VH-VL binders against Uroporphyrinogen-III synthase (hemD). Designs and how they scored, part 13

Target 1, 246 residues: Uroporphyrinogen-III synthase (hemD), of Chlorobaculum parvum (q59335)
Amino acid sequence: MKTVLVTRPKHQAAPFVRELEQYGLSTVVFPTIEIRPVAGWNVPDLTKFAGIFFTSPNSVQFFLKHLLQTAPDELKNLQQTRVWAVGKTTGQDLEKHGVSIEPLPKIADAVNLMADIDPAEIKGQTFLFVRGSLSLGTIPELIAEFGGTCVELTVYENLPPSLEDTQRVKDMLAEGKLDCLSFTSPSTAKNFFEAIGSKELSDSVQIAAIGTTTSGALEKMGIKVDIIPEYFDGPSFAKAIAEALK

## First folded at step 5 (VH-VL)

Design n07 (from c01 with heavy chain Y102W W108F, light chain A32Y N92E; framework fv_clesrovimab)
Fold by ESMFold2-Fast, scan of step 5:
Structure n07 (fold): chain C 246 residues (1-246), chain A 125 residues (1-125), chain B 107 residues (1-107)
Amino acid sequence: as target 1 above (246 residues)
Amino acid sequence: EVQLVESGGGLVRPGRSLRLSCTVSGFTFGDYAMSWVRQAPGKGLEWISFIRSKAYGGTTEYAASVKGRFTISRDDSKNIAYLQMNSLKTEDTAVYYCTRDWEDSSGFYYYFDYWGQGTTVTVSS
Amino acid sequence: DIQMTQSPSSLSASVGDRVTITCRTSQGISSYLAWYQQKPGKAPKLLIFDASSLESGVPSRFSGSGSGTVFTLTISSLQPEDFAAYYCQQFESYPITFGQGTRLEIK
């Protein structure tokens, strides 16, 4: 039985684990970043805001889940408020719930989003920024610079892997118990090697990347990639790993 | 407005072939996975096949009842999904719906947010 | 394959009634469940996804709950347009499977 390390965020790991295990592989889940909802916040009165900003799909998902569970009447207020999204995926998640978004920036980042807004529309107005704990302060800073007020609501947090889980993975690597390390994004690869603290791996350990972007990031780090699927999706990735580990 | 329109159904004898088409409008076709779901007269829904978006390489899955006999495909330049049905059996008699599939960011989970009106396939002698 | 069983298979109700339909799965599916409404001669329409999330444009009288192996669809105050067949669908694993359907009829 071969063992594959799954480095996807915990909430995304389960379907990939199931695919790998259907091929007869053993799995170890080691999320290189854990994304968790922040508890205990209340949905604010959305009518008090001139607009609402979302910069990640996670902020939309955690905000809407909580809103629909605790204050579903606020959905109509969200649908009537001006809403900005930094990128296509964030915008699509909002549009699923009948929320119209302001035009997307040509470059999907907060600086370019704010550059498209006339400062006169911000001056003297109050805005809501729905964020994660590690979100950049670009939106609040520019709103303040333009003479507006920004209320920040943190709806999720990013946690590194625990020291205990990290030590377990280090021990498994040292003992030759991991046959493949799988990476689904540049950030999962970077965070993994930061957590482990070493780029030195046994030649017996295969490195799998879901696509060329992740492979490129690994190669820039000096890590040779052994497995890349024909198609850059979860099921194709699981199949490619299974075939390589026969 | 999102629209899916199926065509190509009809009466056919057992052992023959038929190709269904699903023409879509109102969304960026290439960004979505597509499925075929059928419903026999007076019975419930049965998922039969899906095809991933072009970004995911157009990979396919099939229900055991049709595997090896049916082939799903897509032409993103024309906004059409196809279902090629070979070796048709009497039990393939059904209304065939094409669907637009919502998938999560992992590419694993799918539910059907828009459906076409259906096209009827009758397999009888 | 994950087996989906709906109960009841049919029920009769009056306008204004509270109606509950249950879906049971042969294995755990977390919250990977959707509910559809199908009116006679028409295609199904998505009502609820992720067990409890209301699809845009669907009236708030519809709600979903449950996780794991038991799920419910509730209509809090039945309207004339709600007389239809209802189906649950799991999307936890392939093949995708549906419940057998529940027919909601005028009493």
Scores: ipSAE 0.000, ipTM 0.473, lowest interface PAE 11.2, mean pLDDT 86

Design n08 (from c01 with heavy chain A55Y Y56W, light chain A32Y N92Y; framework fv_clesrovimab)
Fold by ESMFold2-Fast, scan of step 5:
Structure n08 (fold): chain C 246 residues (1-246), chain A 125 residues (1-125), chain B 107 residues (1-107)
Amino acid sequence: as target 1 above (246 residues)
Amino acid sequence: EVQLVESGGGLVRPGRSLRLSCTVSGFTFGDYAMSWVRQAPGKGLEWISFIRSKYWGGTTEYAASVKGRFTISRDDSKNIAYLQMNSLKTEDTAVYYCTRDYEDSSGWYYYFDYWGQGTTVTVSS
Amino acid sequence: DIQMTQSPSSLSASVGDRVTITCRTSQGISSYLAWYQQKPGKAPKLLIFDASSLESGVPSRFSGSGSGTVFTLTISSLQPEDFAAYYCQQFYSYPITFGQGTRLEIK
């Protein structure tokens, strides 16, 4: 019997596991959950802020998605507010929505971003920091140090794989107990190999990607993809894996 | 200006413990993975340990030579990385460097773009 | 563990010379290789990452090439400040491993 590693978020894995098991395959679930939106926040009145800080593409995507769904009129206010981005990708995501950004720091981190701002522009002003749950307090700390006020808005949270589960998977790979690694998104592939800390796999281990976007991400990482389904959905993916592992 | 400053080195007897500290400035410490790399007198470089940012769960890796004896940790509020060294052996004698680990172009592996000056650990009876 | 073998272990050269250092890996590492320069009593300095990308502030006379299992560092016109030890490093798999180093000395 062949064993397939399922890297989908735990709550989304069950139908895929059921499909694989119906084909007579064994499964191991190792969620490499990326980023989840935080629910229940309201878009603040953006005219009340002297500026807004974004430190990740995720903070931009979750903030703008929620803004466009719940308070689309605030986009115009965002476009008229001073906006800082730590790096090029974050800045480009903002610019795609007509948001002009302040000059990027030479080193793409919060300390260097804040170092490029005249403290006189911060003193006595209120700023918004759009963040993730594991984001550092560097921006709020420095804004406070410079005499400003920072309102923090958490728009996403991170659920990385546990150390215990990661070691279990490493042991199974070393013992030849995994026959196929399945990936349903670029982030599940990236997070998996980051957690494992190695791209070296036995030739007996098949790599399965649900579609061309995930396959392309694996290819860019130097990982050969062995299995791609005819249709990019769960049932077709399970069938393709089962047929390859016969 | 990026700076990494190691401290805590010194002369220690075999079997004892020592804790190294790496204090950083000039960048957002918690956004970066950090490593310790050592160099024995007249020898080459040996990677010892790695700790990811809190963003990726602060996961750690160790060289086989130190696994079970050394522990890497970080205090993001103080901008300090630590290396707790237990059960020290004479072969642990080396200059210990703290490194900032920059994400490679693929976004999942790291090379060492900035290094501290090093702190010397001598394990001798 | 991925073994990194550098050749030569030491090299004597004159200012203005073209110098090539080779790094061979026991397993394929794609382009996940960096090169470092270390002067006596000082910390290593990054020169090249991703096999061929020049680090900011590093002179253009330094270049890297290769993929898979064979990599080279080239200094096109050696300068006095280039006499140092050079190390290759793979970051494809843990544990991270370095070559044994190449000492570049004045002829």
Scores: ipSAE 0.000, ipTM 0.405, lowest interface PAE 15.9, mean pLDDT 85

Design n09 (from c01 with heavy chain S105T Y109S, light chain A32Y; framework fv_clesrovimab)
Fold by ESMFold2-Fast, scan of step 5:
Structure n09 (fold): chain C 246 residues (1-246), chain A 125 residues (1-125), chain B 107 residues (1-107)
Amino acid sequence: as target 1 above (246 residues)
Amino acid sequence: EVQLVESGGGLVRPGRSLRLSCTVSGFTFGDYAMSWVRQAPGKGLEWISFIRSKAYGGTTEYAASVKGRFTISRDDSKNIAYLQMNSLKTEDTAVYYCTRDYEDTSGWSYYFDYWGQGTTVTVSS
Amino acid sequence: DIQMTQSPSSLSASVGDRVTITCRTSQGISSYLAWYQQKPGKAPKLLIFDASSLESGVPSRFSGSGSGTVFTLTISSLQPEDFAAYYCQQFNSYPITFGQGTRLEIK
């Protein structure tokens, strides 16, 4: 059985993995960028906050999943609290759970969101900022500048692949256990070769790119592309890989 | 080809223990969360337990109906998931399915893209 | 726990008919819903995920729609192999819960 490495995040990878498996191929999923929940936090008493800020769809998803699992009664308090979202997608995710949001900023960033708030509404009040590990400090900084208090809750981390998973993939490459490396974007390709630390591959390993943009990025890195599908979609990509590996 | 094969079912008396096994092939087992879902005779589907992939700590979750009695585990070196069932009750009578789970970037199991054919557990005096 | 109620619990239809099955949830689940088909004596098979995404290998006559608390599974032109039980499943919160099922029977 031939084995294909899939470098997309798990959410985006699953349909492609299923297509490959239907062709009788084995798959290894190695996301080149990982977003992981932060463990060990408790949902704070939401009635203690004058308002709550969300700046990404990820912060909404991780916060609400944990809230619904561990403190579902807090949903009603969230629905009664003032909530700000920096962009339309973040706001829509909140609205799907019955959470009303304050008006969106014209420009979807934290500076413009804070610029739309009267500083008098911030002064002497406590706010919750639900964030990722790499979120900018703009919201806490401006809340403090306006005389408020900002409690920060980190609910997810943006991480490179773990050293354990990276070593596993390196070992599989060295042992001839990977027959094809598949890439669906320039960033998945660049991040993969950065993580493994080498561009030297056995001649037996095929390089597959979903389209010309990804193929061009690989070629700029000095990597020869072996497989490109006729149409630049998941099912066509899986078919092209299966045909090349038979 | 992805395959999940359950084994270990049978007839057992109330209060006894039974261990189910799920042997998988056709994918990298350690990269996926796995669940057990059961179906009582003539009834619908009930999710029982899930175990996360190694990347998300291999932690476990249980339905209230089995918490404290059942233990899910995995042996990534053998490509086997287990369900240890203790203090069995007549209400545990069901077909038990092993599933491969679509796991999101937060390590939460979402839905079940592949199912085994099931193994029957009958708890009767 | 999120309660999942399917309607109807059973329906009879003829080959070529358009069939719609509804799933209602006790709480909003956004689009975190999947649909499964189960034939007698067989394991369930995934048909639709994320409320409307068709699983690979599933015929295009199957479609899903809905968000929040009301979801539908539609079979546009019923085939003989489609007579089966159908289940909705939410993955918005733990525990994962299923609908009670809808039995699709030949007229």
Scores: ipSAE 0.000, ipTM 0.421, lowest interface PAE 14.5, mean pLDDT 86

Design n10 (from c01 with heavy chain Y102W, light chain S31D S93Y; framework fv_clesrovimab)
Fold by ESMFold2-Fast, scan of step 5:
Structure n10 (fold): chain C 246 residues (1-246), chain A 125 residues (1-125), chain B 107 residues (1-107)
Amino acid sequence: as target 1 above (246 residues)
Amino acid sequence: EVQLVESGGGLVRPGRSLRLSCTVSGFTFGDYAMSWVRQAPGKGLEWISFIRSKAYGGTTEYAASVKGRFTISRDDSKNIAYLQMNSLKTEDTAVYYCTRDWEDSSGWYYYFDYWGQGTTVTVSS
Amino acid sequence: DIQMTQSPSSLSASVGDRVTITCRTSQGISDALAWYQQKPGKAPKLLIFDASSLESGVPSRFSGSGSGTVFTLTISSLQPEDFAAYYCQQFNYYPITFGQGTRLEIK
């Protein structure tokens, strides 16, 4: 049984994984361009906060999914608290769930959002900042400067892949358990080799690129491409891989 | 070729325990969330529990009907998912299916792309 | 919990017919809906995900449509192997919920 590494985001990878599996191939999904939810946090008592800040659509989506999954009754408390959003898209995502937002800043950034708030409303109050792991510290810094307290809740993480997942893939490569590495964009290829930290591969490992743009990017990195489909679509790509790995 | 094979079903008396196993092959088990879905005789489908992949924290969730009585777990080294069923009730009588879960981009909610053939659990005196 | 209402509960049809099954949800679920087929004594099989995406290997006569609170599964030209139960499932809200099922029977 041959094993193919799929480097697309999990949801986008699904049809491609199915095609490969129909040909009798095993798959390993190793997304190189994806954000991951942070697990293990509990929805805090939202009544304890004078207000809640969201700066990205991702923070809204991950927070609300977790809230609806683990503490759905807390939605009422969210709907009754003051909520700030940095931009229109983030605000619309909140409003879709019945959450009213404070007026948007004219310039969609944290500095301008905070500039529109009277410092007297912040002094001595506690706020929640729902964030990603790489979010800027502007909101907690300014809340502290105005004499408030900011509790930060990290609800998603940006790639790179976890060190554990990366080590697992490295181990599989070293053990000869991966027969083909598949790439569907230049960035999936670049991020993969950056994550594993090496371009040296066994001659037994085939490199598959969905099209000439991805193939060109791999070649510029010094990686020889073994498999390119006749048509640059998922089904044609899966078929080409299956034929090459017979 | 994706395969999910359930085992451990049978006839048990109310109040007793039973452990179901789901052995999988044809995919990298550790990359997927796994669920148990049951179906009482002549009735519809009921989601019971899921366990997330380690990349999403390996956390577990349960339907209200089984919370506190059932425990889902996984052994990624053996490619096996488990459902430990304690304090069984007659209303737990059902065919239990193991599923491979395709997570949405947030990693929190799932649809089920492959199902095992099911194992029958009958809770009766 | 999101209530999932399928209509009709049962339907009799002939080979070659166009068949439509509807699923209604008590709240908006965007496009987070899947459809499954279950034959007697067998496990369910995924047909459609994300309301309208056809699962690989599923015949093109199956299609899904809808968003928000109303969704449909259509079989454009019914074949003998299509006589089965069909279930919708939402995955936008906790807990995961299924419709009660629609039994498609030979007329």
Scores: ipSAE 0.000, ipTM 0.441, lowest interface PAE 13.7, mean pLDDT 85

Design n11 (from c01 with light chain G28D S31Y A32Y S53Y F91Y N92D; framework fv_clesrovimab)
Fold by ESMFold2-Fast, scan of step 5:
Structure n11 (fold): chain C 246 residues (1-246), chain A 125 residues (1-125), chain B 107 residues (1-107)
Amino acid sequence: as target 1 above (246 residues)
Amino acid sequence: EVQLVESGGGLVRPGRSLRLSCTVSGFTFGDYAMSWVRQAPGKGLEWISFIRSKAYGGTTEYAASVKGRFTISRDDSKNIAYLQMNSLKTEDTAVYYCTRDYEDSSGWYYYFDYWGQGTTVTVSS
Amino acid sequence: DIQMTQSPSSLSASVGDRVTITCRTSQDISYYLAWYQQKPGKAPKLLIFDASYLESGVPSRFSGSGSGTVFTLTISSLQPEDFAAYYCQQYDSYPITFGQGTRLEIK
């Protein structure tokens, strides 16, 4: 019986756990991120920006919730501003509030999103990046390289796992009790390896990433990714893990 | 204008089969997951099945009450979702609704932003 | 399965009243909760998603709050068209489950 580490919070992990268990896999849930809204920020004057970037459903949800509670008049300005979303789900969340989005990238990540924008549209312009505390710096870095200015607004934070739970997982790794580590975001991967304090894993442990953004983050950390699904969704990810662990 | 229209309901004897259809318009059908949700007379809502888009593998899931008896499918070229119902029981008597499902990019979270008008299935001897 | 319990099962109210419906879950679902309205003989209609976000076209007198295991739907000034059944739905885990419903009746 093979055992898969699920890095989502316990209450958010249940659909993925169920899918893995349908394939006859054992699961261990080790939350590597807890999502919490950031308090105390003010909605900026959105008319000051040439455009606004959202790279996760969490950034849309926390931003819009705060905007609708504290500055509802800014919704009209958001609807008149150029808005980019990294993927379909993030774009749909914006469109539900009457916000039109620029064309989606073919690959749902920040590098491909920025590659689709003419650098002349960025030079000398100011943009807003709505982000989480552990979001990748790709958008601000590329905006700066193209000669633009990026204002970053952190609207949610990701908290690391507890030291007690981390020690339990370290012990399981040392004892050969984990066959696969699964990651569904760059932040879950970063938090996991920061928490365990080592990037060197035994040959028996497979690394699974749900998609290219998470895989790319792992590879930049020096971690070889063994499993990526054909489609970047939970059911396809569970199937790919099950097939690799036969 | 988003529309979902169910058809295929009716009166049927226990142990028999029915196939429900859901024809959609006003959105790109192939981009959305679809579910069937039922409601027995005077009772609440029960989710019974979903099917993801072909881009996400067309994967399906079933409630325990119907697993092994019902099959969900889709024809993206015709903008139709189907529910094949076999070995029908009297407790399957309900209005059956077709839904368009919001799902996050991980395929784990589902709520229903548009519903059809429903089609009635009565299983009686 | 996550069990969803709504309270009250029914309530009577008058036009202009403020009404609150509560939904309790058997385990923590964070904010993965939607609210639906169903009028007699009609399909359900989405009102609220992610516990507190109002669906487009839904009147601002509707609001949602809560996280974890306790959620509320509030109608701040009841209108004649609001007399209906209301359902909460969790989408944190499979299978998808609904509350048993709350019937809002004219007093």
Scores: ipSAE 0.000, ipTM 0.461, lowest interface PAE 12.2, mean pLDDT 85

Design n12 (from c01 with heavy chain G107A, light chain A32Y N92Y; framework fv_clesrovimab)
Fold by ESMFold2-Fast, scan of step 5:
Structure n12 (fold): chain C 246 residues (1-246), chain A 125 residues (1-125), chain B 107 residues (1-107)
Amino acid sequence: as target 1 above (246 residues)
Amino acid sequence: EVQLVESGGGLVRPGRSLRLSCTVSGFTFGDYAMSWVRQAPGKGLEWISFIRSKAYGGTTEYAASVKGRFTISRDDSKNIAYLQMNSLKTEDTAVYYCTRDYEDSSAWYYYFDYWGQGTTVTVSS
Amino acid sequence: DIQMTQSPSSLSASVGDRVTITCRTSQGISSYLAWYQQKPGKAPKLLIFDASSLESGVPSRFSGSGSGTVFTLTISSLQPEDFAAYYCQQFYSYPITFGQGTRLEIK
């Protein structure tokens, strides 16, 4: 029985774990960044903003959860405010709560989102950016460059894995109990090796990357990639790992 | 508004076949995974089958109780999900619900946010 | 398979009461749990997802809490329309499994 390490954030790991386990593989979940809500913030008066930006499903989920628990009347203000989402999933999460979104960018990133906005619509206006602790500064930077004001609200944080979980994974590597390490983004790869503190791996351990961007990041770190799927999605990735480890 | 409408239920004898349909409206059908969940009279809920979106190859999962007998499928051009039920047993008697599941490559969700009204299948001699 | 055990199987309550239903899992599922309400003769309706997130359109008197192996659904001030069956569901691993249900009845 082969064992695969899953390094995806906890809330994204379950579907991938299920795919791998249906192929007869054992799994160990080791999120290289744990996502948790930030406590103690107050929902701002949403009528004070010309618009609100969300760049991840996490920012939507943690913001709306807190809003519905502490200031449910603000949902109506959110539904009447201009709202931008960087990608389809983020937009659909907002639409589930009756929030209309501005048109999505063709490329799901903050640079392309901001490129679709006329700078004249930003100048002299105040915007809210609902973010995670490791979110890129692209939106605040461009809003400032266009003469606007960006209020940043951090609603979730990315934490490194616990020392206990890290030691468990280190022990499993030393004992030859892991057959494959899987990575779904450059950050999961970088954070894994940073947490482990070593790039020295047994020759028996296979390295799997979901796509060429993640593979490229691993290669820049000096890590050889053994497994890449034909299509760069979760189900194809699970299948490629299962076929390589048979 | 989101709507799911099941059809095709009825009374059938053991060993026979039946095909259920679930017609949906109010959302982009091709973006969602779909499941079938059943409920025997006076009993709880049992997940039966799941089919992923076309972007994921339309791959399927089945509960052990129906694997090899039931087949889930979808027609994105018609906004219909199907459940083909073969070799029916009296234990398959239940109300069958179709459900919408949310799945994409950036954030995978597998809870049932909308349910149809259900269609009744009675397997009796 | 992950076993889901709800307690109590049934309870009687009065309008205005605080009601708590518990769901226990045979193994850790993090926060991959949803709660559903089912009225007699009707389809189930999603109330809570990810253990504690309230579904759009669901009254704020409903709340969920817990992680790992123990979860609770709370109705803070019971209304007449809340008398129904309630089910927990894990989506941590296939096969997807439900609790056996809790029937909430008027006292």
Scores: ipSAE 0.000, ipTM 0.445, lowest interface PAE 11.1, mean pLDDT 86

Design n13 (from c01 with heavy chain S105Y, light chain S53E N92D S93Y; framework fv_clesrovimab)
Fold by ESMFold2-Fast, scan of step 5:
Structure n13 (fold): chain C 246 residues (1-246), chain A 125 residues (1-125), chain B 107 residues (1-107)
Amino acid sequence: as target 1 above (246 residues)
Amino acid sequence: EVQLVESGGGLVRPGRSLRLSCTVSGFTFGDYAMSWVRQAPGKGLEWISFIRSKAYGGTTEYAASVKGRFTISRDDSKNIAYLQMNSLKTEDTAVYYCTRDYEDYSGWYYYFDYWGQGTTVTVSS
Amino acid sequence: DIQMTQSPSSLSASVGDRVTITCRTSQGISSALAWYQQKPGKAPKLLIFDASELESGVPSRFSGSGSGTVFTLTISSLQPEDFAAYYCQQFDYYPITFGQGTRLEIK
């Protein structure tokens, strides 16, 4: 019996798992990332901040949803506060709600965003950083370095694979218990190899990509792709994997 | 089960007004955005208007073709969404569908997970 | 406005065939795309959301793929009840826009 690793989030994997199992294949589901809201936080008094930083579309979306549900009157304060966004998509999400943003950095990252701010504007001031659990500490660190205070508000969780689940998959690979690794998007492929920490695979392990976009991403990473279905859909992908693993 | 029932369609003369109603059951109405989508005879789908839930500010948007003539509203106490149609034109002839709009965890994305059966509006002299 | 172009506009197929419908957008919409099925005289029904997520109760023979500007709806083994019109819809930017539709007809 052959075993296929499914890297989609568990709730999205179910139809694909069912298809694979109908072909007599065993499956292991190893979601490479999950994003969910953090519960239990209160919208702070936004008038107390000299400015607010957002570094991802997720931080904007989770923050604004909660704000509009629990403290809708704070939207006016947000619209009157200085707001920085690291990139175009993050800025556009804010602008959809009438929030003016400070000029975007030429390079869409926190270091370049902070480099465009005069440290004198930060010294002695308090700022809000709306973040995810795995967001980099660049903004708080630079605000502190410039003599300001940064209040951090975590509004969503990035849930990478647990270290326990990651170690189990590493062990299964080392023990020859995985026959095929399946990827349905470029991000599932990239996140998988980041979590595993190695691109070295046994020749016995087949790499399956649902389509040419995912295959291209794998090949740019130096990963050989063995299986691509004729049609880029779940049932065709399951069939192609089953045929390759006969 | 989720159910949306449109009413208020009919034959109306150009320049007149008509109000459509959408009565919903089987879910907490106040938690969802609602839209109107129309389909002219033999043509494709056209989004006309949406109204967000009160929790998301109750904001409204309109397609350019109806802006200034149509008004979307809701009565959360009665579980009814309305479309007030003023200055009707022959080009407004269509089946009008009421939809329940999916709001993801962030409340920003709208696709239509449930549709009513539609009500026919014919604008003719 | 984001323009949505479906291809083909009409397609003839037989029961058991694999059918593919493509939707192209005039600008990138990430994965903010849904697919609907509409049978004659009936309201549209949601099939796929977020480009690739199957709506509850929709048969597994339906699947969606793509991101950015090119999206595909696939029916892996066409059934008699699948002869219908299909529409893509973007929800990345307002106004919300639909493709012109693809009519799937018996060969």
Scores: ipSAE 0.000, ipTM 0.402, lowest interface PAE 13.6, mean pLDDT 84

